VH-VL binders against q8tcb0r1to152. Designs and how they scored, part 3

Target 1, 152 residues: q8tcb0r1to152
Amino acid sequence: MAVTTRLTWLHEKILQNHFGGKRLSLLYKGSVHGFRNGVLLDRCCNQGPTLTVIYSEDHIIGAYAEESYQEGKYASIILFALQDTKISEWKLGLCTPETLFCCDVTKYNSPTNFQIDGRNRKVIMDLKTMENLGLAQNCTISIQDYEVFRCE

## First folded at step 1 (VH-VL)

Design x11 (framework fv_daxdilimab)
Fold by ESMFold2-Fast, scan of step 1:
Structure x11 (fold): chain C 152 residues (1-152), chain A 121 residues (1-121), chain B 110 residues (1-110)
Amino acid sequence: as target 1 above (152 residues)
Amino acid sequence: QVQLQQSGAEVKKPGASVKVSCKASGYTFTSYGISWVRQAPGQGLEWMGWISAYNGNTNYAQKLQGRVTMTIDTSTSTAYMELRSLRSDDTAVYYCARHPEGYFDWLLDYWGRGTLVTVSS
Amino acid sequence: QSALTQPASVSGSPGQSITISCTGTSSDVGGYNYVSWYQQHPGKAPKLMIYEVSNRPSGVSNRFSGSKSGNTASLTISGLQAEDEADYYCSSYTSSSTLVFGGGTKVTVL
């Protein structure tokens, strides 16, 4: 099976150049591998730095992890939004993969102001984070798909 | 390959407790949750509760609240289910089954072989 | 015991199609696209056949398909074969963050 990215060539180049010129290798695609935390973690943990790209109707946003995701371990996370050719970024800080890819803040007691809920197809984000990413504050962000790339 | 190995059959008297184990192998234990499901002889499946292998958080069926405790031992990749104050209607095959942590769809993709618990008066 | 309603039995002949219904409420089947179906042969553990209403795990025959309309989910088995004779259970996530099973349906291949 050939798994292909939803990124256009232009968007892939923009993201690659912004995150240090690293080559992007697709590890996980929600619509192909299933929007499940366990599948994502099995494919994406221990792969080095990763770029998670989330596709909504009007937005491309995501997270760059500067270190390998590892169960229960903190990684430095940089959030981004891509609007046309402009990238806005905001440093989220230290986050474990379990709290970043979380379906329910009450269930996992997550301290993060940004979470990727693939199961409910939504991004949970506070207003400050939306503002820092240049997003409209009255928009809800629903997920059409998401992809995780190894950066090397 | 994914395997869930359950402890052997138990025979208990009413009022006793039983503790069933479920040893996981072939996957990253802490990336998944474990549900416990029982089936009385000739009856259907009944969900008992769920435990996260990541942090030990639990959610129990209301009917069993106060009688059931679920725990994990990450050093041995083993989940446990203890049921107290046993009654004759607790006689059932008890299954452990895996589901992805962090998802509301509690699909149970791999199941243990089951542990028969007989409560005899 | 179970909150979801399934017919007790469904039968068919080899090569035919059968459908099993699973009816709940707006707080489970109708409220979420989180329906799964399990096959259980006598003396064996259940096997996941369908998840998220209509998705098949790798290795499950494409003769099995799932759908949902309102508060009712359905499992359809096309090209019925002798090996399909088993008990089938639906399950759904609930608004109480619990899992609930259907009463089960015995499929007989005549």
Scores: ipSAE 0.005, ipTM 0.522, lowest interface PAE 11.9, mean pLDDT 83

Design x2 (framework fv_daxdilimab)
Fold by ESMFold2-Fast, scan of step 1:
Parts: sequence; structure tokens; C-alpha cells
Structure x2 (fold): chain C 152 residues (1-152), chain A 122 residues (1-122), chain B 110 residues (1-110)
Amino acid sequence: as target 1 above (152 residues)
Amino acid sequence: QVQLQQSGAEVKKPGASVKVSCKASGYTFTSYGISWVRQAPGQGLEWMGWISAYNGNTNYAQKLQGRVTMTIDTSTSTAYMELRSLRSDDTAVYYCARDFGSWYPEDYFDYWGRGTLVTVSS
Amino acid sequence: QSALTQPASVSGSPGQSITISCTGTSSDVGGYNYVSWYQQHPGKAPKLMIYEVSNRPSGVSNRFSGSKSGNTASLTISGLQAEDEADYYCSSYTSSSTLVFGGGTKVTVL
């Protein structure tokens, strides 16, 4: 059976239009492939630009990587929040996939601003990043599901 | 068919080193890690450490820090575990196991090698 | 000296249910939903029975179930059978991104 996205048709069109009009092809879905960053990285490295979409109870947020994720290599990351039909974005800057998708900040010197921890099903971000994305004052967001798309 | 094939039994004297191999087949080696677990005769399981088959990064149990080295050879899909300065209490069956973590250790092992008995005796 | 505490032995009669406990701290069992259980018959490698607290791999009997409450995880074997006689080990992820095992429980089928 085909893996189905949690994105509505409208949300998918909004994201496609905002990040360059490219078609989105689903590479990874946490609830299907497993909520572990290692599984995510194995499926999503070397795939070209990607869009990561994170679903919580109250929010849809994510990260757009302008370059392919590759081991130890920097990619330009743009964070976003999708609220109703509006996208708010924040340029995070250069990150390696190991630091962005990290469950141990001490091991990989992770950015203090933003981390995706599939293992514990949480997103950690600082107050400034939350403010710039238009989110409420909670520095930890619980992950209900997350999906990574190849941008074609 | 996933298989982890380990090297044969070893007998070593105290102070020697042993190097155990674990040859993987039936899956993409570089998409996983390998964890090493040992079991002394009649005792429980002890996690020794992990190595990424993707980038060669390692994470060792604190008790073994300084005595253990884990390496990979991607051309042969083989992981190695070397334990130095052997003591009698290192006598154990040494297992390699497939770890879902290619970037850091994950929480379970779905396939195990059959084990390598290492006996440390005078 | 195991990081996680299990009873040394548990016994049951064929057809009955038994439960094995695995107690840690908030830095391992209590802090994460990453508890696994392994079955080991004499002379054999361990076999994964349960992962991530309650998930069963394909090919493992549905008589095996896992749960967790606070700092204690539990493995329950229903409809106990002679072939279930083995050693059972729990394992947990830790806050240090390492793995620890319990001391093991010998299950005897009477």
C-alpha cells in the first residue's frame, strides 16, 4: 500500500509554491518508517533539496534544505511555520544533517536554535526562533508525525 | 536474507589483544550501525559500544574506554572489535548485532551474529 | 552489576500468564519509550521479542506483550508454553545515548 502524506492538498500546494514550485515526493514518514533520526537520515541523505514537515497537536513547522543532506556537509536551512494558509520563515543558516537531526546535543554540537529529535518525538528550539516563526512561547514541541519530501 | 557472520573462537593469554570480525550480508551495510555485546559464562549481557557503518563514528561503554577499538571496512562489509590488555574477566561470548542507528546508537538490535567465544587463560 | 533491575527467576505453569519487571530510573526506562526485550535459549544468540516498549517484530508470537509504568517496564507472556523457558533480558536507551541491559530473568515452565 502507498504511503500517504498527512498534508492536505491545499497545504501541499502552498508549500510547493513557496519553495519553488517543485513537485514533492515523499521519502520518509515517521509513523511508517519509524521515529528515529537514523532511519530518516538513511532515507533522506543524497536526495537533493528536501522539505521536512513536522506535525504537532497545534502546529505544522519544518525545514527546507537548499542542498542535499550529506554526511558532515553543510546545507542551507530555512525553517518555516505553516499557520492556516500563511508561511512564516526564518533562515537558520548552515547545518549538517547530524546536528539538525540530533538527540544528543553534547555529541554533535547541535545548533542551540533548532533540533529535530525523532527518537524522543520532540522539536527543541529557542525562544527567538519560536518568536520569528510566530509560535507560542513553548521551547519544546511534541511530534505526532513528521515527513520528508524530495523537492523535484 | 540478513546475516552477520563472526570469526571463530579465540584463546588468549592475559595482557594480549583479540580482534573479532563481523561480516554483514543481505542489506546495505552503510545504512546501519553495528553494536557489540558480550556475555561472560553464566552471566548477563553487557553492551560494549557501537560503530556507524556510514561514517565510522564510535560510542564506547565507559568501562571499556581506552581498551576497545571498533572499526569498519566498507569494501568487505565487515565490522571489527579489538579488545586490548585482556584479563580473565574478559572471557565471554562476543556478539555483533545490527543497530538501526547509522549516525548514533539506536535502542534495539534486530539481527545478531552467532557469537565468538574468547577465552582468556594462562 | 546491571543498570536495570530484573527478578532473577520467574516460574509458571503451562497455559498461565507470567510477568517480568525491569526497573530503572528517569534517565533510562522512565525517561524514554525505548525499552526492548530479548529471549535467549542456552547456547544461542539473543532474539528480539519486543522493541520500543510494546512493539512486536514480525514472527514473534502475540502471547508476548510489553508495557511501561513510570520507571518500570514489563514483559508479559500469556498462554505459557514449554518453549518459552529461556533467559529474558530488558534493555533501555539512556540519557547518555548509550544502552544498558537488565541482569536477566530465568523463566521456568513447571
Scores: ipSAE 0.012, ipTM 0.590, lowest interface PAE 8.7, mean pLDDT 85

Design x3 (framework fv_daxdilimab)
Fold by ESMFold2-Fast, scan of step 1:
Structure x3 (fold): chain C 152 residues (1-152), chain A 124 residues (1-124), chain B 110 residues (1-110)
Amino acid sequence: as target 1 above (152 residues)
Amino acid sequence: QVQLQQSGAEVKKPGASVKVSCKASGYTFTSYGISWVRQAPGQGLEWMGWISAYNGNTNYAQKLQGRVTMTIDTSTSTAYMELRSLRSDDTAVYYCARVGYRYTYGTTSWFDPWGRGTLVTVSS
Amino acid sequence: QSALTQPASVSGSPGQSITISCTGTSSDVGGYNYVSWYQQHPGKAPKLMIYEVSNRPSGVSNRFSGSKSGNTASLTISGLQAEDEADYYCSSYTSSSTLVFGGGTKVTVL
């Protein structure tokens, strides 16, 4: 009955240790709950700090939000990339959940340096963000799955 | 070398305003926040608030809401803290400090590094 | 004046271990892993010693360690030295998205 994470035990420990040893509770999984922004926001808004983990064929990347996602409200977002056991992080700054989880790059009046497009299964990043995370020069990453955890 | 350079000591009369500056160097200013903490003579530390150097968003301690204003100038990598309607119990050393990676509305985690402090004396 | 409770003073002899407590509630120390500790020598700015309960910044001696149990965070100084004589402050994030400090503890090395 329980939804299971794609995180290995090692990856979970690395992410917990990097983000201060918080316990992770799975709130949302795209492949189970559906790749729709409305479903993600229903499950993940008002839950306190969250860790979003995005799985591609070549990379594990994601976003840490220190404050609860709330519609129309800013949260501080720290981006990360996990390459083997090494974490690279980059402070994205203030984003609303509608801007961060968005399928239309022209929508919302916020910097679009990083967007999670669950509908088209793509992460969109500008070149600077890719470079700061230590990723290849491609500005688009295909999503196999993504998960959001409550950090307790 | 990461450092925060604060403006010099000030002497003010009750009812006046004071504006303290904090000039950052050695890091990307807009990637961090700046918190302000004061310490009255012989007393402990009191958090006043913080400001995001990314977009200027602020969060102030409840007790100081309405009397304090924090601003930034990204062209000079400088943060400012203005305190109005000064009282004698506002006499304190005022510190600026870099916030860790948590600079949004309502977040403060830890402070490193700290400026050397600015003594503000409020007396008649 | 302070929201977090620390003992006013703690003393020890060189080479001893001492522990400073910082007690709050489930809405600050007990609810979050955002506890920091600062050392302050007379006339100086505070210096970060511990952040996020137990993490030590580069350049801070491994004689300093942090922990937390329930609503109480602790700073332990092992191998106490004369230069450790200072005031120590804890701080914590709160459920109101603010930050509070403890009242401070004066450490005396006898």
Scores: ipSAE 0.006, ipTM 0.501, lowest interface PAE 14.6, mean pLDDT 83

Design x4 (framework fv_daxdilimab)
Fold by ESMFold2-Fast, scan of step 1:
Structure x4 (fold): chain C 152 residues (1-152), chain A 125 residues (1-125), chain B 110 residues (1-110)
Amino acid sequence: as target 1 above (152 residues)
Amino acid sequence: QVQLQQSGAEVKKPGASVKVSCKASGYTFTSYGISWVRQAPGQGLEWMGWISAYNGNTNYAQKLQGRVTMTIDTSTSTAYMELRSLRSDDTAVYYCARDLEYYYDSSGYRPFDYWGRGTLVTVSS
Amino acid sequence: QSALTQPASVSGSPGQSITISCTGTSSDVGGYNYVSWYQQHPGKAPKLMIYEVSNRPSGVSNRFSGSKSGNTASLTISGLQAEDEADYYCSSYTSSSTLVFGGGTKVTVL
């Protein structure tokens, strides 16, 4: 019945402290609820500010939404990468949840600097975004799991 | 029921322009994109481009860039495809088809899950 | 002319299984799980048969199955029937944010 986060207590505290010190409540976990953007959005829209954490073999990265995700509406997104105990962040700007959590970016004409593709288990980023997050050039990020938390 | 109703056949001279319409019904128009695909007589399918019914953003096939314009009219749930500077090798059946939008799709990525019946455009002098 | 390579024709007898290949590159078929297959009868619009490599839309017979290995996607039709006689096209999205089709395969039921 209970869904358990992959986030260690230390990483949880680091993210809480960096993004406003609020309690994190797990809304979605890909390995439990399914790696489909529709399932994610159904669980995470209209929940207030959220923190998305993406786990790969070598990286923990994600996105902080300052406002509720709402279908077709822009939210202010801050991207982050977590290396040991240090957070690198970069303001992505305004994104709709559909453009942030969409299928393969090759389908869409609007330039996206960051995209979470749950179906292909990939994170898509331009080179500028990788550099600003302190990631290696040509870094391939395959999604092992991802989680979305309500920030209460 | 989902339907895409296309305008009737057109006969044009080389150098002219043609504008084909595609009227959608049976679903929320702004929740899906529209792609245009053409097929010359006896030949295969060729993707021409895609348009968002949500914000009108477009993505055109490279070889048609500069000759094609896709637009939407949300008030009538209609998509349009205009092809300019027509050549004899533009003679084809032109299809509109329902495609992905920026909205999430829990049913999966289903490009062209519904098609219009096609519009024959003949370019001859 | 087509970006994806399909055999021009495939033939089978009723009840047999046939397979149609669709070969691209790492920038399309090999790079993404966004391969679709379409059936087209003469004078009609195409019909979606398979999406996301191996998924079937509601109403499509389970005799149709899709798979992918490396840069090659495949459509298999088991228990071949007369009504399966049609042209079949594969498609894939590309790293250029476009869609490309295969050249098409004419399936003949003998």
Scores: ipSAE 0.006, ipTM 0.562, lowest interface PAE 9.5, mean pLDDT 85

Design x5 (framework fv_daxdilimab)
Fold by ESMFold2-Fast, scan of step 1:
Structure x5 (fold): chain C 152 residues (1-152), chain A 123 residues (1-123), chain B 110 residues (1-110)
Amino acid sequence: as target 1 above (152 residues)
Amino acid sequence: QVQLQQSGAEVKKPGASVKVSCKASGYTFTSYGISWVRQAPGQGLEWMGWISAYNGNTNYAQKLQGRVTMTIDTSTSTAYMELRSLRSDDTAVYYCARGTWEYVTEGDYFDYWGRGTLVTVSS
Amino acid sequence: QSALTQPASVSGSPGQSITISCTGTSSDVGGYNYVSWYQQHPGKAPKLMIYEVSNRPSGVSNRFSGSKSGNTASLTISGLQAEDEADYYCSSYTSSSTLVFGGGTKVTVL
């Protein structure tokens, strides 16, 4: 069966317009496919540019990858936050999919600015990234669901 | 009810190629990766490489780069491993195993294994 | 020749606890929490006993436990039973995005 997005039509159009007007095709949905980074990456690697959208109680945030995710390969990542109809973005820089979708920063023996922890249903984010995305510095983002779209 | 059914034993001459199949059932084939692991008689396990059943991406052990090719056929839920330019020291039992892809975040381990395919390389 | 170092053999009596070590480097065992352990009986395929250092799959006895300290992972088998006599292999993810196995340990139940 077709998997349906949690994005409203308006939010979908806002994101499409902001990230180049490309059509969004749903590749992965955590509540349907399972909140496991391995499953996410199996579905989303080698798909071209992708948009990851994370849903919490109070926020919609995510990441735009300008190139295909590939194991051990760097992709240019732009983070965003959608608050009502306003988008704040921050160019995170070069990340591999393993560092972006990571449940334990100690595995790399290195801190990161932003990680999506599907296992614990939370986003790990440093203070600079929170400031750049216009988020309150005391907020914790718990993941209710997350989706990844191919941008075609 | 996860099963990985491998093709039967093969005897090959040095210089030949062998293609081993691994037919998956009892799960969504495209949601997992397949690794190939071999074991020479009386020896330990040696990882050969991995393939995603979703997109066909591969990663091979450096020692085997250039001699091994892994492929999938999603219509039959079957993975294949072809090893070329066979030598006598390629004599081994070849296993396919279901694993999560080599992502640091979710682990790289093999929860189900095929029963193995004996490949004997002799003159 | 193996990337990860295991003792060739470990012996114990029924009811005893035994431990098998698996030693690597900071680029594999020490760098990641991605260590798995496999049991292999003669003539059979390996069976997953432990994944991600210390997690047990459903159906694996709680007599089997895993741990890690620095560059060394360990598999402990408590209440040793005759059916535990087998070869045991550790495996680890590496900084080169490959997998490596230990040389294997033969467990003998005396």
Scores: ipSAE 0.006, ipTM 0.518, lowest interface PAE 11.2, mean pLDDT 83

Design x6 (framework fv_daxdilimab)
Fold by ESMFold2-Fast, scan of step 1:
Structure x6 (fold): chain C 152 residues (1-152), chain A 123 residues (1-123), chain B 110 residues (1-110)
Amino acid sequence: as target 1 above (152 residues)
Amino acid sequence: QVQLQQSGAEVKKPGASVKVSCKASGYTFTSYGISWVRQAPGQGLEWMGWISAYNGNTNYAQKLQGRVTMTIDTSTSTAYMELRSLRSDDTAVYYCARTYSSGWHRPYYFDYWGRGTLVTVSS
Amino acid sequence: QSALTQPASVSGSPGQSITISCTGTSSDVGGYNYVSWYQQHPGKAPKLMIYEVSNRPSGVSNRFSGSKSGNTASLTISGLQAEDEADYYCSSYTSSSTLVFGGGTKVTVL
């Protein structure tokens, strides 16, 4: 079955231009492949730089990984928020894919201030990260869908 | 109002080093990078490199690698560019410029420029 | 030599339109939508005129427009005025995460 992105043409162009103008190839879509970290990591590790786009009712946010996700290894992560046609970004720092794509929000035992919980379909972030991304003062964002693209 | 204030003109001998400063004001210093661009008399613009004010990461033009160092001081919102082993063909106006980037690794364009610092290298 | 190729000079009469080309490769102008244009008057710092191929900063006249086709970006100045007499430089992001400039074009208003 063909998998299609939720990105509008305009949003795809904005993200392509912001993150280097290269082609975005869809690797993973939560609503199609299942909201499970194991499936996401199996599809997205060892693919080069990736762009993760998270869709909520009110926001589009995400993470850009400058290097391939590899199990147990650090990648440089830049967070972003897309509000209308404007992108706000913030350097999260070095994260492993296992800490970034958290499987259990009740075990906040990683020193990261941003986590994507596909199982519970929530994004967890601290107030500083929200302020740096220009978001409203809410610490939990409900995920309607999320997609990961290879940046070629 | 965004301003980039550069240090004054310098006269150096061949083989010496020069360190130019660029003091930023009117914006959140750590949200942008600073590029250095030089222009020899009667010549075009030459990009020298870029530094992230967020974390101090640098990327230098290939032909200046080994001779240039860029640093920041976040407490004073100041960027510095040091060029070593000066030659007569390093005589130029040196500009700092606020650089729009995708975070700390990709400089894209320059929206505000300093007024330039003339560095003259002669005996 | 400059990484991007621009004509050394372009001239026009007041009220005419002129176009300045900026030619690179698939690793810079052709590969990314991060082309910018800068105006420089004698003795002054450059000023951003166009960013991301075709966008104008606030305060830049709509007589200035940018475009790109393949490996060549273009700056067009319509309704040419005496104050447009200056040097114009293009710049592009590269696949090495660096920036490069064109050699510059001297615009003369006859």
Scores: ipSAE 0.000, ipTM 0.502, lowest interface PAE 16.0, mean pLDDT 84

Design x7 (framework fv_daxdilimab)
Fold by ESMFold2-Fast, scan of step 1:
Structure x7 (fold): chain C 152 residues (1-152), chain A 123 residues (1-123), chain B 110 residues (1-110)
Amino acid sequence: as target 1 above (152 residues)
Amino acid sequence: QVQLQQSGAEVKKPGASVKVSCKASGYTFTSYGISWVRQAPGQGLEWMGWISAYNGNTNYAQKLQGRVTMTIDTSTSTAYMELRSLRSDDTAVYYCARESPYDFWSGYQFDYWGRGTLVTVSS
Amino acid sequence: QSALTQPASVSGSPGQSITISCTGTSSDVGGYNYVSWYQQHPGKAPKLMIYEVSNRPSGVSNRFSGSKSGNTASLTISGLQAEDEADYYCSSYTSSSTLVFGGGTKVTVL
């Protein structure tokens, strides 16, 4: 079956232009492939730069990886929030895919300022990250769906 | 491709300590956790504890608290399990096992296992 | 004793479907979708067959399937084959961030 993105044409063009990606090719969709970070990583590792887009009730946020996700390898990560036609971004820095896509920070003592928990379908982020992305301080980001695109 | 190579069999007297090694290869060592699981002769599997190769954090089975220590050496991609104050009922095959990459932080599932190290405790 | 209850043995003929139960509590099997199943042949290390209740690792036959209802997880082996004769263990994550195993089930192919 063909997999359809939740991105509108306008949102897709805005993200393409902002991150310099020539073409977005859908690699993973949570509602289709399963809300599991392991499945996401299996589909998205070694694919070059990627754009992860997270859809909540009130927000579209995500992460741009400037290099391939590879097990245990650092990639430069830029977080973003998209509201209407405006992108707010914040450079998260170097992360491994395992620390970015994780759901139990206590086991790994990984960075807690931004994490994508596919199993519990929530985004974990600190107050500063919410503020820098232009999000309300008391908002809860529940994941309705998330998608990962190859950018080339 | 992925390998967990364990140290050889050990024979110990009651009251002694044993330190078993588990050398990882074929993957990025610091991206996975290592659990230790033992199996007494003719018995079932018993989880002993877990260590993160990422930061060295440990979580031990309550029964073994105070007698077990798990460590890592990232320079040699090796995990260690030391069990102290050995008793005859510690006689078992000791396995190291890698925590699965599938939703890494979601609990304990082990996609690759070492071959096991037999530890015999006798007088 | 083992924290999770499994039958000591289950037997079937080639081509049959068999099911192994794994019963815990709301603080392990019932509380989390982190149930795994392992196959162990004599003298060998265990092999992961099912993880997170119902997922199969790459290379594991689709004859193996997992499910859960309340505090009981189940492993079903369809089209039973001689090579399936082994010990099978369930495991579950717990509310104490530990792992527990079932007592194991010996599968005999008649």
Scores: ipSAE 0.013, ipTM 0.578, lowest interface PAE 7.6, mean pLDDT 85

Design x8 (framework fv_daxdilimab)
Fold by ESMFold2-Fast, scan of step 1:
Structure x8 (fold): chain C 152 residues (1-152), chain A 126 residues (1-126), chain B 110 residues (1-110)
Amino acid sequence: as target 1 above (152 residues)
Amino acid sequence: QVQLQQSGAEVKKPGASVKVSCKASGYTFTSYGISWVRQAPGQGLEWMGWISAYNGNTNYAQKLQGRVTMTIDTSTSTAYMELRSLRSDDTAVYYCARDRYTVSTSGGTRYYFDYWGRGTLVTVSS
Amino acid sequence: QSALTQPASVSGSPGQSITISCTGTSSDVGGYNYVSWYQQHPGKAPKLMIYEVSNRPSGVSNRFSGSKSGNTASLTISGLQAEDEADYYCSSYTSSSTLVFGGGTKVTVL
């Protein structure tokens, strides 16, 4: 079975326009490869800059990594929200892939603005980050699917 | 050299369908999109839609929705545009054109047509 | 999206400079630096002359230059020559992630 992105042509073009990828190559899709952080990291580490897109009922949000994810190493992360056709972005700063894609919040008890919990199908986000991404404070982000693309 | 080679002229009756091909060479086909643009005699350029050569995703002009289908064949580096239920006002030269992506972390994708096919005249009459 | 507004025709004498305007809105020309210009001779496919407001592809004469101010982009042809006689179209990216063309301008070299 060929793995097909959930991105429409419109969303793909908007994201490419904003982040600057000549091609988005699908590395990982949660609904196909499994919502397990180990599988995601195995597929997405050492692949160059990546774009992670998270699909919820009402929102498309995600993270752009400006350099390769590498185990235990920091990457510069830009968060985004795509609301209709508009992108809001927020610089998260330096983050390791293990912290960003964390399914056990007790393991890393550090203040974080944003975490992707594939195991529980949730995005963990503080109110400041939610506000900076233009999301309503009462917004709940439950993960229907998420995809990681290599930007080449 | 980058080339987009289009199929030859077509003459169709109202209600028929036409399928125009655009064979790409001289670049990595799957790294770009292909747009279709038409031009009725003596008129300006009109964008019809776009297809991604890397995943086959399409976007069509609203006025053509339901009548147009765009496809790709990566094994032959060929894009196709099929227009159904032809009317006399579909008489036009149909162009395929390469949509160029410029990789940039600051600027994103750039939308312009750097290479064009020579055009395919589709005449709808009788 | 509505077509961008261009003058129907512009004329000049050899050696002079002419300018073609392309007026849109803040959701297209005014909102993005993704304006391109195309030259079309009768019976021929359009040719890219300017991209991203002011950049020239390799092989395009430096007599062609592009600029933008607010919602209006401009194509300037200096040192006008007989072979510049053609139709010129502007195009812009839009906030709906579509592409729109201007109505076209016929350039006549007197």
Scores: ipSAE 0.000, ipTM 0.472, lowest interface PAE 18.1, mean pLDDT 81

Design x9 (framework fv_daxdilimab)
Fold by ESMFold2-Fast, scan of step 1:
Structure x9 (fold): chain C 152 residues (1-152), chain A 123 residues (1-123), chain B 110 residues (1-110)
Amino acid sequence: as target 1 above (152 residues)
Amino acid sequence: QVQLQQSGAEVKKPGASVKVSCKASGYTFTSYGISWVRQAPGQGLEWMGWISAYNGNTNYAQKLQGRVTMTIDTSTSTAYMELRSLRSDDTAVYYCATEEGYEYSSSDYFDYWGRGTLVTVSS
Amino acid sequence: QSALTQPASVSGSPGQSITISCTGTSSDVGGYNYVSWYQQHPGKAPKLMIYEVSNRPSGVSNRFSGSKSGNTASLTISGLQAEDEADYYCSSYTSSSTLVFGGGTKVTVL
């Protein structure tokens, strides 16, 4: 059975155009492949630039990695929020895939301002990151699903 | 199948150091952490700390900070725990333990335990 | 002293249900859903019985169940059997990214 994205055609084109006009190819979908870091990294490391899209209620947020994810190596990460048809972005900086896709942010010794916690189905984000993405400062971000695309 | 093979029993004098090894097999060693837990004779379990086999990051129990060092050798899939300035109340069975549920995170539970290494500190 | 408080002993008859409490603070048991329970028979390494408050590993009898309310986690053993006679330890993740254990409870099957 084919894995299908939750992105609408319009949202896919908006994200594609914003992040360099690259074609998006689905590598990983949490609800299909399992909400585990090992599965995600196995499917998404060494794939070139990737776009991670997180679905939460009516919010779509995510991360663009400018280089391939590789175990223990830094990639330059740009966070985004998609509100209707507008993208707000914030450069997070250098982050390893293990830190970004932490299975439990409270257990990791190297905290960051933004983490995707698939284990607990939540995004951990500090107030400044929330503000920079144009989100309400008391916004609760719980993960309904998340998807990772190869950008080619 | 996951296995943790620990080094044999040690007898040490007060003030000496001991280094216990834990050789892992049956899983991707570099994706998980190893925790060390000890148990004095007739007493309860005491968590000593953990080390990430992925990046070598450590976190030690406050009581042991400054006396314990945890290291890994990825070429042999072996974790080590060295305890220095040994005292008689360090006499205990020392366990290494791991889980394979959550990669790249410090472990909060342990599916797999070594058989234990008895360290006796006596004069 | 152990960081988490458990009763020193609990006794029951075969077929009875018993419960072991594990009380901490808002910085450990009350703050996180990362409570585990271990069974230890004399001379053996501990065996995981419950993780993440209420999850059972494969191979652990459904007679064992876990729960949590506020700062207190509980392990319940239903249909108590002779082989359940052992020491039981709770453990919790803490706000300092460390683990702490309870003092242990000796379960006696009468």
Scores: ipSAE 0.006, ipTM 0.549, lowest interface PAE 11.9, mean pLDDT 85

